# Ledger of designs, part 19: VHH binders against q8c9a2

Target 1, 239 residues: q8c9a2
Amino acid sequence: PPEETLSLWKGEQARLKARVVDRDTEAWQRDPSFSGLQKVGGVDVSFVKGDSVRACASLVVLSYPELKVVYEDSRMVGLKAPYVSGFLAFREVPFLVELVQRLQEKEPDLMPQVVLVDGNGVLHQRGFGVACHLGVLTELPCIGVAKKLLQVDGLENNALHKEKIVLLQAGGDTFPLIGSSGTVLGMALRSHDHSTKPLYVSVGHRISLEVAVRLTHHCCRFRIPEPIRQADIRSREYI
Short names: E, the ipSAE of ESMFold2; O, the ipSAE of OpenDDE; V2, 0.75 times the mean of E and O plus 0.25 times the DockQ between their complexes.

## First folded at step 10 (VHH; framework vhh_ozoralizumab_d1)

Design K3 (at its last look DockQ between E and O 0.85; V2 from the best seeds 0.00; counts 0 for: pae E 7.4 > 2)
Fold by OpenDDE, look of step 10:
Structure K3 (fold): chain B 239 residues (1-239), chain A 125 residues (1-125)
Amino acid sequence: as target 1 above (239 residues)
Amino acid sequence: EVQLVESGGGLVQPGGSLRLSCAASGFTFSSYAMYWVRQAPGKGLEWVSEISSSGDTIKYPDSVKGRFTISRDNAKNTLYLQMNSLRPEDTAVYYCARDSVLSGTWGSDAWFDIRGQGTLVTVSS
């Protein structure tokens, strides 16, 4: 994309970043058992192999704590923005927002109280990843869950990082991702006892890091939290 | 018994230097990444430096980068922190800490499973 476009996107991210709330805002978040949480959402976008334009966007809502699918919506979409690292939100988020809006209109009682997003929240080059972007636009609590470490603010997947991963022995174990700035950008999470590859959890919107990590862990039957896993499965099957 | 004992703290003028040491015992020192952290009066725990088990990987926060140098001698089970160009804002109790993970606990104090009693560094005119 033209440099001008990138500049505009950076500006937009900066503008929206100011609206990010990185603390708990919901009553259920303050309850140790998450009492009051009944529905969790997951979103994903899957691409047609060999096609950079056609994709399927999916929204799934699961019951909590049973993690049963109670709502699903998948749509084929034509992507307008190219992929650029750090600007994934401009490629995917508009379609995800539309799915959320559709749900609100069609079955408002099935709206999720929190959405898990395949991607990063504040763990981002400019502190405003896809989870933040979706959260701010929908005003829903959002959690960023990434499968790989985004190397920003001095974070590196180096020997030191690998040593820390080895210390993760059980599901629920974590270590903080502290940038060179001194800011905790997220947590590495061993999501399951049988998974040695951590997830990287970061705040999207309207949720604390602690709650984000705890909830993500509780949503994991496998390495990938169920809301994201189900969204991924359905988006890929749709294609 | 796992133990970490810091030493080398003291009073120093701005621009001065100190070298901290941490003696480790009760565990295989060479198998763990080690850290320096500090806590200033009335403030929370702050990360100061990291070094991998082998010493091959080192990391600093921007606040001390270029001024502090972490090193280790695995044969002596000792961790070091050379502090140069000290500033008043560097005043704190400095702790060495062993690499660990959080398991159901939160807060900066829980980021490490063990740390020493600390050594006080005061930077003042």
Scores: ipSAE 0.364, ipTM 0.734, lowest interface PAE 1.7, mean pLDDT 92
Fold by ESMFold2, look of step 10:
Formats: structure tokens, C-alpha cells, sequence
Structure K3 (fold): chain B 239 residues (1-239), chain A 125 residues (1-125)
């Protein structure tokens, strides 16, 4: 990637990171049963195998608590930006923002009140993952839900980590992901009674970590939360 | 009945050393990863160290890395913390704990299974 492009991305990332809100901002978030929550979104970007350029981007909106798909939009896209470690979101987030813009144009009454994003939020090399990026650009509450532990800030998939995973016995059980600074970067979540592989939940934007974890768990009929699962299904149909 | 009993705290000058002990009973100590945590006056709980059940994997926050050493003796059901190069900012009540599983609600006290009164470490000239 040209040095001027990297410089622009670093500057933009810093500006956007300052806008992240890691606390609850919506009335439904403060309700123990999420009264007032009716629409949850999910997004996915899936790449063609062996191809760093061609991908499918998908947005779904599900009813809550029924978890029924009420909106879907999937598009094959060509990634124009070069791959740079630590800046992956700059390649994919523009297409996700476009999908949200298309939803606002087509069916604004179906706008989700929160979006679950396949990837990290503040649990990130620079504290600004794809869920943070999408959240700030759309001003939607966003949750990062990762399938694998990102090993940053002293977090390692080592014997200690595996022992903590063993102690997760039931769906809804969690343990904190504590960084070297003593900051809680996210939670490991056993999302379902029948799943031994946890999810790694982190804040994206306009939501507390506790609410993000509770909602993610409530959206899981399987290991993967239904909004993300349905987005992934749609992306796979195009590949 | 699960018990964790801390000892070894006291008054020490800056730059000094202390060794804390935690006697465990009422559970299979060798099956659990263990923590040291501390609470400074007017502050919340702060994680200080973790050690795996076998003792093979150890973690520290940056604030104590290189100064503190956690260890365990599974035959004696005892956890230790060697504290060197102590600073006034290390003044706190120190607790040993095992992990706690969170279910439906959580907080820092729910993360750490603390059963003892702790042991006070005061670092002052």
C-alpha cells in the first residue's frame, strides 16, 4: 500500500476511535428483559477462497425476540484497498456502511436498534476493530462477536485460558478477558449449553459490555448468534 | 467448606520485599488456576497475578511485572506471592482467589472467588 494511503488510514482511525462510546445509550439497554428492543442486525463479509479481492457483504435484520429475518441485502463486491495488517476494516467497512445506507433508503422502518458484527470491537491491536468502525460511521449500537481469541495486550490462548474455558459449564457463562493494563477488553462467552468453543464479545459502539454479552447470548440458538449466522448464510449463497 | 486464608502482610519501606501465603482447603486446589488480587484504599479490586493449576503458565499486569512472582505448592495446598521492589502504590489489602463463573449478572467480586479477610501490605517510609 502507498505510504500516503497508510498515513490517511492511521489519521482516520484515530479520529474515529475518539468517537467510540462504550456505555449504554438506549432505553431498551437499561431494561433487564430488553423491553423496547424489536430489531437486531447482523453483518458478514465472506471472501472467495484463495482470492483477496472478491467478497460478499451481507446485512440482515431480525425481529427480536422472535429472531425471524425481516430484511436481507447481499452484494458481491470487489475490495479496492490493499490488505494491511491492523487495518482490515478499511477494506470491508465501506461496503457495510453502503448496505446500511441502502436499508435506510429502501425500508427505513426496518433499521436495526443494534448490530452484531462478526469480528472485534475494542478488543483490537489499536482498540478500534470493525465493530467500532461500523458503529461510529453509522451511529448504531454495535457489538463485536469473534470466534477466535485475538491475542493482544497479553491475552494468549494458553493453558490458563483453556482452564478458564473448561470452567464454563452452561450457556450464558462467561469470564473476563483482562489485558496487561488490568482493563477488561471483552468477555469469553459460552453461548450455548452444547457448545464447548466460546465466543469473544467486545464493545463496538453505544453499548456496555454487560449488555453486549447478555444480548449476544439471547440471540444464540446455536454457537453463533442468529443475526450473524443468517448474514453468513446469505454471504455463502453468493460464493 | 471452601477456605482461602491469606498471611504475610505488614509494614515495609519502599524498595523492600514481602512474601504472601494463601492456605487453601475444602476443594481440590491442584485443579484450579489461582489469582492474587488487591484493593487499595478507595479503589476497586485490581488483578495482580494468575497461575495455572500446574504452575506452568503465569501472567502479570504491567504494573507489577518483573517485581512480583506468583508460585504454588500443590502438595501443601498453598499459593504464594513474592513481592520485591515495593512501592507506595502497592499499598493494599491482598487477597487470593480462584476463578468464579458468571451467570446472568457479573461484577469484579463475582469474577474472583475471595473467601478470606486478606492481608494488609503497607509500603511507607
Amino acid sequence: as target 1 above (239 residues)
Amino acid sequence: EVQLVESGGGLVQPGGSLRLSCAASGFTFSSYAMYWVRQAPGKGLEWVSEISSSGDTIKYPDSVKGRFTISRDNAKNTLYLQMNSLRPEDTAVYYCARDSVLSGTWGSDAWFDIRGQGTLVTVSS
Scores: ipSAE 0.038, ipTM 0.558, lowest interface PAE 7.4, mean pLDDT 86
ESMFold2 (binder alone), look of step 10: mean pLDDT 78; pTM 0.782

Design K4 (at its last look DockQ between E and O 0.01; V2 from the best seeds 0.00; counts 0 for: pae E 16.6 > 2, unsure alone 63.1 < 65, placed apart)
Fold by ESMFold2, look of step 10:
Structure K4 (fold): chain B 239 residues (1-239), chain A 125 residues (1-125)
Amino acid sequence: as target 1 above (239 residues)
Amino acid sequence: EVQLVESGGGLVQPGGSLRLSCAASGFTFSSYAMYWVRQAPGKGLEWVSEISSSGSTIKYPDSVKGRFTISRDNAKNTLYLQMNSLRPEDTAVYYCARESVLSGTWGSDYWFDPRGQGTLVTVSS
């Protein structure tokens, strides 16, 4: 990719990062049982195998606590921006924002109160992953849920990390992902009793890490939280 | 639309055998790794077998290793699970699942996605 594009994206990423809110902003987030939470969103972008341009972007909204799909919108999209490690959100987020805008136009009463995003939030090379990016542009609370550890700020998937994973014995068990700076970047979460591989949860926007981890765990009928799982299913159906 | 239809469950005595089948449609079956998973009453999903798209790599957890055999027939778009030496703790609803295919940025091998209703296996005297 041209160096000018990378410089522009780096600058924009820094400007948007300043808008991230990493604390609870909604009343339901402060309630131990999430009273007042009724709608949880999930988003996904899935690529046609062997095709770097064609993808399907999906948004679902699920009822909470029932975790039943009440809204879905999927569309094939063309990804025009180049793939660059660490800048993936610039390729995907515009289409996710469009899906949120379409929801506002078609079914405004179904707007989610929080969105789970398949990817990282602040656990990122520059502290601004796709969950942060979507959250800032939509001003929705967003949670990043990643399946693999992004090795940044001294975090490594080494023998010591794997030892900590072994110590996760039950669904809901966690350990903090502490960077070399001493900053807690996220939590490793064993999402249910039958998952030996943790999820890596990080703040996107307008939510605390503690609430993000609790809600993610509450949304898991399987290893992957139901909002993300349902969005992925819809994306794969179009491809 | 991806369809996975499980069959072959039933009631058997301890020590008995069953063969489960999974009929696949709506996707190119031979391009995907396939899985069997099960859910016992009151418990979460448990992985019980994996087979690669070609059938060349097969994996089992210790709980079923030596008793269960996964196989596939790519010409018939069908996945099988031969279950021998059944025990009461094998009682569960068994589901067929395919490899999860996600965007390339987050990988493809982290989760199972069963889509069928499953087939009930009850092992009791």
Scores: ipSAE 0.000, ipTM 0.111, lowest interface PAE 16.6, mean pLDDT 82
Fold by OpenDDE, look of step 10:
Structure K4 (fold): chain B 239 residues (1-239), chain A 125 residues (1-125)
Amino acid sequence: as target 1 above (239 residues)
Amino acid sequence: EVQLVESGGGLVQPGGSLRLSCAASGFTFSSYAMYWVRQAPGKGLEWVSEISSSGSTIKYPDSVKGRFTISRDNAKNTLYLQMNSLRPEDTAVYYCARESVLSGTWGSDYWFDPRGQGTLVTVSS
């Protein structure tokens, strides 16, 4: 994309970033057992192989703590924005917002109280990843869950990082992701006893890092949290 | 039992230098990344430096980068922190900490556990 477009996107991210709330805002978040949490959402976008334009966007809502799918919506979409690292939200988020809006209109009682997003929150080049973007636009609590480390603010998948990963021995084990700025950008999480590759959890919107990590862990039957896993499965079935 | 004993702290004028040492025992020192952290009066723990088990990877926060140098001698089970161009804002208790992960209990105070008793560094004119 033209440099002008990137500049516009950066400006938009900066504008929306100012609206990010990185603390708990919901009553259920204060409860150690998350009492009051009844529905968790997951979103994903899957691409047709060899096609950079055609994709399927999915939203799923699961009951908590049972993690049973109670709502699903998948739509084929034509992506308008190209992929650019750090600007994934401009490619995917508009379609995800539409899915959330559809849910609000069709089944408002099934709206999730929190959404897990395949991607990053504040762990981002400009501190405003896809989870932040979705959260701010929908005003829903959002958690960023990435499968790979985004190397920003001095974070690197180097020998030191790998040594820390080895120390993760059980599901629920974590170590902080502290950038060169001194800011905690997220947590590496071993999501399951049988998974060796950590997840990288970061705040999207209206949730603390602690709650984000705890909830993400509680949503994992496998390495990938169930809301995201189910969204991925369903989106891929359409392509 | 893991033991970490810091030394080398003291009073120094702004612009001065200090060298901290940490003697490690009770674990295989060469198998763990090590850290320096500090706590200023009335503030929380702050990450100061980290070094991989072999010493091949080193990281600093922006606040001390270019002024502090972390190193280790695995044969002596000792961690070092050379502090140059010290500033009043560097005043803190400095702790040597071993690489660890959080399990069960979540909180910033546990991110660098185990650590030693600390050594006080005071930068003042």
Scores: ipSAE 0.723, ipTM 0.885, lowest interface PAE 0.7, mean pLDDT 94
ESMFold2 (binder alone), look of step 10: mean pLDDT 77; pTM 0.775

Design K5 (at its last look DockQ between E and O 0.02; V2 from the best seeds 0.00; counts 0 for: pae E 16.1 > 2, unsure alone 64.0 < 65, placed apart)
Fold by ESMFold2, look of step 10:
Structure K5 (fold): chain B 239 residues (1-239), chain A 124 residues (1-124)
Amino acid sequence: as target 1 above (239 residues)
Amino acid sequence: EVQLVESGGGLVQPGGSLRLSCAASGFTFSSYAMYWVRQAPGKGLEWVSEISSSGDTIKYPDSVKGRFTISRDNAKNTLYLQMNSLRPEDTAVYYCARDSVLSGWGSDYWFDPRGQGTLVTVSS
């Protein structure tokens, strides 16, 4: 892409990053049992195999604590922004924002109080992943949940990392993902007793890391949290 | 944009040695783990070595362990593969690859070979 495009995206990313809130802002977040939490959202973007421009974007809303789907919206979208490493969110976030806007128009009473995002939050090359981007643009609390370790700021999927994974014995067990500066960028989470592959949880927006990890764990009936799993199922059905 | 340029391949007899190089540009090389992968004729991609961003953690599969040595020079943005005691089954196009950053898309692939590769032929 043109140098001008990269300069604009770097500037916009930095401006939006300044708006990220990495602390709890909602009453239910401060309650040990999440009293007051009734609706949890999940989003996914799934691509047509071999096609870098056609994708299906999905939003689901689940009841909490029952984790039953109460709303779904999936649509095929065309990605117009060029692929640039470190700026993937610029390609997909506008369509996720549109799905949230459509929910507000169609079923405003079903608006989620928090959204789990398949991807990273602050655990990112520039500290501003897709979960941060969606959160700032919608002002919804957002959690980034990634299936693989993003190897930034000295984080590596090396023998030591794999040893720490082995030490995770039960669902809910975690270890911190500490960057080169000593900053905790996220948590590795063993999401279920029988899942040996951890999830990598990071803050998106308007939530603390501790609450993000606890809620993610509670949303897991399998390795992948139900909101994200149900969004992925819907996306793949459309393709 | 991300560029990876492999060189150093060629024809060598069994038991011989080659040193491959990979020149990297368009990204912060020192921040990424790097891989060598290969594709033998008629086969899929096979992982053959991994090195951490700092260079302090290195991994090989049993098929090349003790014969291949991966290294990197972060000041020169260059990745290397020293291949010793080469065998006919090492014949392949060799690619260097960076860690994939597309893991949020449900991908099982964690490396991204982007270069043309360099051909290594081991034959009498």
Scores: ipSAE 0.000, ipTM 0.123, lowest interface PAE 16.1, mean pLDDT 82
Fold by OpenDDE, look of step 10:
Structure K5 (fold): chain B 239 residues (1-239), chain A 124 residues (1-124)
Amino acid sequence: as target 1 above (239 residues)
Amino acid sequence: EVQLVESGGGLVQPGGSLRLSCAASGFTFSSYAMYWVRQAPGKGLEWVSEISSSGDTIKYPDSVKGRFTISRDNAKNTLYLQMNSLRPEDTAVYYCARDSVLSGWGSDYWFDPRGQGTLVTVSS
């Protein structure tokens, strides 16, 4: 994309970043058992193999704590923005927002109270990843859950990082991702006892890091939290 | 029992240097990454440096990068922190630690286990 476009996107990210709330805003978040949490959402976008334009965007809503799908919506979409690292939100988020809006219109009682997003929140080059972007635009609490470490602010997948991963012995074990700035950008989480590859959890919007990590862990039957896993499955089946 | 004993702290003038040491016992020192952290009066715990088990990878926050040097001697079970160009804002109790943990609600973190610490005072 033209440099001008990137500059515009950076500006937009900066503008929206100012709206990010990185603390708990909901009553259920302050409850150790998450009492009051009844519905959790997951979103994903799957691409047609060999096609950079056609994709399927999916939104699923699961009951909590049962993690049963109570709502699903998948749509084929034509992507307008190219993929650029650090700007994934401009490619995917508009379609995800539309899905959320559709849900609000069709089944408002099934709106999720929090959405888990395949991607990063504040753990981002400019502190405003896809989870932040979706959260701010929908005003829903959002959690960024990434499968790979985004190497920003001095974070590296080096020997030191790998050593820390090895020390994760059980599901629920974590270590903080501390950037060179001194800021905690997220948490590495061993999501399951049988998974040695951690997830990388970061704040999207309207949620604290601690709650984000705890909830993500509670949503994991496997390595990938169920809301994201289900969204992924359905989006892939659609294409 | 894990034991960490810090030493080498003291009073130093701005621009001065100190070298801290941490004697480790009760665990396989060479198998763990180690950390230096500090707590200034009235402030929270701050990460200062980390080093891999082998010493091959090192990381600093921007606040001390270029001034502090972390090192280790696995044969002696000892961690070091060379502090140069000290500033008044470096005044703190310095701790060596083995593990890092997110504490409480939010994004606060602490390091455990750690020693009793050694006081570094930078003042004219």
Scores: ipSAE 0.395, ipTM 0.737, lowest interface PAE 1.6, mean pLDDT 93
ESMFold2 (binder alone), look of step 10: mean pLDDT 78; pTM 0.788

Design K6 (at its last look DockQ between E and O 0.01; V2 from the best seeds 0.00; counts 0 for: pae E 8.7 > 2, unsure alone 63.4 < 65, placed apart)
Fold by ESMFold2, look of step 10:
Structure K6 (fold): chain B 239 residues (1-239), chain A 125 residues (1-125)
Amino acid sequence: as target 1 above (239 residues)
Amino acid sequence: EVQLVESGGGLVQPGGSLRLSCAASGFTFSSYAMYWVRQAPGKGLEWVSEISSSGDTIKYPDSVKGRFTISRDNAKNTLYLQMNSLRPEDTAVYYCARDSVLSDTWGKDYWFDPRGQGTLVTVSS
C-alpha cells in the first residue's frame, strides 16, 4: 500500500542520509589543479514524452581534463515505484546503481572517480537528494547539479534571488544558497560566460562544496556540465 | 504540503466549451511553470499546455492549439484552461501540474508533478 511504502522510504532515507560524507576524501580533491583526476562520470534519466513510467537511464564516463566520452551505457527502464515528491531517488537510483554495477563488470578500468548527477544533493527538502542517494549506495564521490532552484528552507526564486543572479558576471562566479537556518545548502554558479541561467550545485557524497563547485565549472563547455550533457544527449537519442 | 485542486469539469456536447481552474497552495506558485495534462481512459498522461512562471511563454501541442487557452493569475494562485470547440477525443481526467524540479523529476524529461484528483471532462452527445 502507498502509506506503508512512504513509511519505509522515510525510514530508509533517514538511515542513508546519516552515511553522507560532505568533505573531501580523495587526494585529487585536495590538489589545486585536480592532479590525479582522470575520469568523470555523468548520469541522466530521460522520460518518454507523455509517459510517466518509461524512461531511459544513462551513464557516461569522460576523460578529464579532455572531457571526451570513453564509456556510455543507456538502458530503457520501467519505473515501478509511484511518484512521490521528495522521494524521486527511490524511483530512479536503483537503475543508476545498476548502470554503475554494469560498468564495474564490463569495463572496471573506466570507473569514474566522481559522478555529476542531474539533480540535487543536500539541497533537498529532506537533505538527501538523488546525488546523495547514488553516492551512498555506490560509495563514489557525487555532485548534485540542478538547473532550477529547489525552493526549500526559505530559498525562493524571488526578485532578490534574481538580482543576485544578475551580479554573476563571468563564468565561475558564485553566490551561496543560504537556508533560513543560516546553513549553506549549495552554491549558485554561473557556469559559462554566455550563460545567464545559473546552475545550483550541492554536495552529494565524499566531496566538499568548494571542490564540487570548482569541478562542475571546469566541466562546463556549455551551461550544462559535459558529463551530464553527454548523458542527457544519449538518453534522449535512445528514446 | 503542496496541493493542486482542479475544478470545472463536466459533461458537454461536441463543440461546447468548459473552463477549468486549478487552485494551488503550499508553494510559491509564481516561481513555477505550470502545466495542464490529461489522461483518457486506459491511456497514459498527455501534455496539453504549458505556461511559464511569469505567464509570458505559452505552449500547446498541435492537437489542442487554437482551441485551448492556458492562463494564470499569480495573485490568486490559480491556473486556468479555457477549452473551446471540444471534441469526443478531449474526454479525459484533466490535471494541473507544477513544473518538475530535479530532486523530484528531471526538468526536460516531460515528467510532470500532478498532485490533485483531477477533474473529469466528458464530451459526448
Scores: ipSAE 0.012, ipTM 0.268, lowest interface PAE 8.7, mean pLDDT 84
Fold by OpenDDE, look of step 10:
Structure K6 (fold): chain B 239 residues (1-239), chain A 125 residues (1-125)
Amino acid sequence: as target 1 above (239 residues)
Amino acid sequence: EVQLVESGGGLVQPGGSLRLSCAASGFTFSSYAMYWVRQAPGKGLEWVSEISSSGDTIKYPDSVKGRFTISRDNAKNTLYLQMNSLRPEDTAVYYCARDSVLSDTWGKDYWFDPRGQGTLVTVSS
């Protein structure tokens, strides 16, 4: 994309970033058992192999703590923005917002109380990843869950990082992702006892890092939290 | 039993230098990344430096980068921190730590455990 477009996107991210809330806002978040949490959402976008334009966007809502799918919506979409690192939100988020809006209109009682997003929150080049973007636009609590480390603010998948990963011995084990700036950008999480590859959890919106990590872990029957896993499965099956 | 014993702290004037040492025992020192952290009066624990098990990878926060140098001698089971151009804001108890990994219950003050009793560094004119 033209430099002008990138500049506009950076400006938009900066504008929206000011609206990010990185603390708990919901009563259920303050409860050790998450009492009051009944529905968790997951979103994903799957692409047609060899096609950079057509994709399937999916939203699923699961019951908590049973993690049973109670709502699903998959839609084929035509992407308008190319992929650019650090600007994924401009490619995917508009369609995810539409799915959330559809749910609100169709079955408002099934709206999730929190959404897990395949991607990053504040762990981002400009501190405003896809989870933040979705959260701010929908006003829903959002958690960023990435499968790979985004190397920003001095974070690197180097020998030090790998050594820390090896020390994760059990599901629920974590270590902080501290940037060179001194800011805690997220947590590496071993999501399951049988998974050696960590997840990278970061705040999206209206949730603390502590709650984000705890909830993400509780949503994992496998390496990938169930809301995201189900969204991924359904989006891929659709195409 | 894991033991970490820090030493080398003291009173120094701004612009001065100190060299901290950490003697490690009770584990295979050469197999672990090591960390320096510090806690200033009335403040939380702050990460200061980290070094890989082999010493090949080193990382600093911006607050100390260019002034502090972490190193290790695996043959002596010792971790070092050379601190130059010290500032009043560097005043803190400095700890040597082995792990940054926590269980499902975590807090900032527990991110680096185990660690020693610490050594006090005071930078004052």
Scores: ipSAE 0.510, ipTM 0.791, lowest interface PAE 1.1, mean pLDDT 93
ESMFold2 (binder alone), look of step 10: mean pLDDT 78; pTM 0.779

## First folded at step 12 (VHH)

Design L1 (framework vhh_ozoralizumab_d1; at its last look DockQ between E and O 0.01; V2 from the best seeds 0.00; counts 0 for: pae E 11.5 > 2, unsure alone 63.0 < 65, grease 31.5 > 24.2, SAP .778 > .668, placed apart)
Fold by ESMFold2, look of step 12:
Structure L1 (fold): chain B 239 residues (1-239), chain A 125 residues (1-125)
Amino acid sequence: as target 1 above (239 residues)
Amino acid sequence: EVQLVESGGGLVQPGGSLRLSCAASGFTFSSYAMYWVRQAPGKGLEWVSEISSSGDTIKYPDSVKGRFTISRDNAKNTLYLQMNSLRPEDTAVYYCARDSVLSYGWGYDYWFDPRGQGTLVTVSS
């Protein structure tokens, strides 16, 4: 991309990062049983196979604790911006924000109280991943849930890391992802008794890490949390 | 009004060469990165190459690396794609595109639509 575009993205990323809230802000988050939580959202962007320009962006809302789909919206989109590592959110987030705006207009009573995002939150090269970006722009609590470890701030997918994964014995087991600075960037989570590949959970916006991890685990009928899984299924049906 | 006009396509035998051009108007060409994409019959769009506004950074996917060369002439507002060692699988309609920074830094069209008509490249005996 042009140097003007990268300069604008860096400046905007810094401005928006200052707005991230990495603590609980909602009453249901402070309740041990999540009393008051009724609706959990999930988002996905999936590309047409063999096509780096066309994609499907999806938003789903599930009832909680039943995890049944109560709303879905999927739209084919054309990506004009180049992919740049560390700036993925600038490519995808505008479409995700539009899906949330469409939900507010069409079915405001179905607005989710938290959104699980396939990608990282504060576990990011500049502490501002897609889950943070979406959260700040929508003011919804957001959780980043990644399938692979992002190797930043001294985090490596090395033999020691793999040994820690082996020590995760049951669904719900975790270990902290501590950067070289001593900062806890996220948690590795064994999301299901029968899954050996962990998830990497990080704060997006308006939620503590502890609540983010606990809710993510509660949403997993399979390795992947149901809100993200259902969004991905809908996107796949378009492509 | 932004306009992009592709030209230079045609019929060529395998192993041959073609040079595509994209004439740009309605914007400051030298300020934008530019792209080539293609659509083979019955397939989706495939990214083919990218060049930065200054021309200093150039990228290709493995499918064309070493055979295709993107270039630009900022004085003439023109983007080029030199295609060498052409193969039947390179048969496609080729489009050029500009990167966009709109409303909140990005304003995508809700449905993707190529900007120009494209130029057809057919590689066959």
Scores: ipSAE 0.005, ipTM 0.174, lowest interface PAE 11.5, mean pLDDT 83
Fold by OpenDDE, look of step 12:
Structure L1 (fold): chain B 239 residues (1-239), chain A 125 residues (1-125)
Amino acid sequence: as target 1 above (239 residues)
Amino acid sequence: EVQLVESGGGLVQPGGSLRLSCAASGFTFSSYAMYWVRQAPGKGLEWVSEISSSGDTIKYPDSVKGRFTISRDNAKNTLYLQMNSLRPEDTAVYYCARDSVLSYGWGYDYWFDPRGQGTLVTVSS
């Protein structure tokens, strides 16, 4: 994309970043058992194999703590914005916002109280990943859950990082992702006892890192949290 | 029992240097990454350096990069921190900490547990 476009996108990210709330805002978040949490959402975008334009965007809502799908919506979308590292939100988030809006219109009682996003929150080149972007635009609590470490702010998947991963012995084990800036950007989480590869959890919006990590773990029957897993399955089956 | 004993702290003028040491016992020192952390008066715990078990990988925050050097001697079970070009803002109790994992709910500050009793570094004119 033209440099002018990137500049505009950076400006937009900066503008929206100022609206990010990185603390708990909901009553259920303060309860150790998350009492009051009844619905959790997951979103994902799957691309048609060999196609950089056609994709399927999916939103699923699951009951909590049963993690049963109570709502699903998938739609084919044509991505207009090219992929640029650090600007994924400009490709995907508009379609995810539309899905949330559709849900609000069709079944407002099934709106999720929190959305888990396949991607990063504040763990981002500019501190404003796809989970932040979706959260700010929808005003929903959002959690960024990434399957690979985004190497930003001095974070590296180097020997030191790998040593820390080895220390994760059980589901729920964590270590902090501390950038060179000194800021805690997220947590590495062993999401399941049978999975040695950690998830990388970061704050999207309207949630603390602690609650984000705990909820992510509680949503994992496998390595991938069920809301994201279900969204991924449905988006892939659709295409 | 894991034991970490820091030494080498003291009073130094701005621009001065100090070398901290940490004697480790009660665990296989060469199997763990080690850390230096510090706590300034009225402030929270701050990470200042990391070194892998072998010493091959080192990391610093921007606040001390270029001024501090972490090293280790696995044969002596000792961790070091060479601090150069010290500034008043470097004033803190410095702790040696062993690599560990956290169960969520404890908070970030417990990542650097176990750690020693610390050694005070005061940078003042």
Scores: ipSAE 0.658, ipTM 0.853, lowest interface PAE 0.8, mean pLDDT 94
ESMFold2 (binder alone), look of step 12: mean pLDDT 78; pTM 0.784

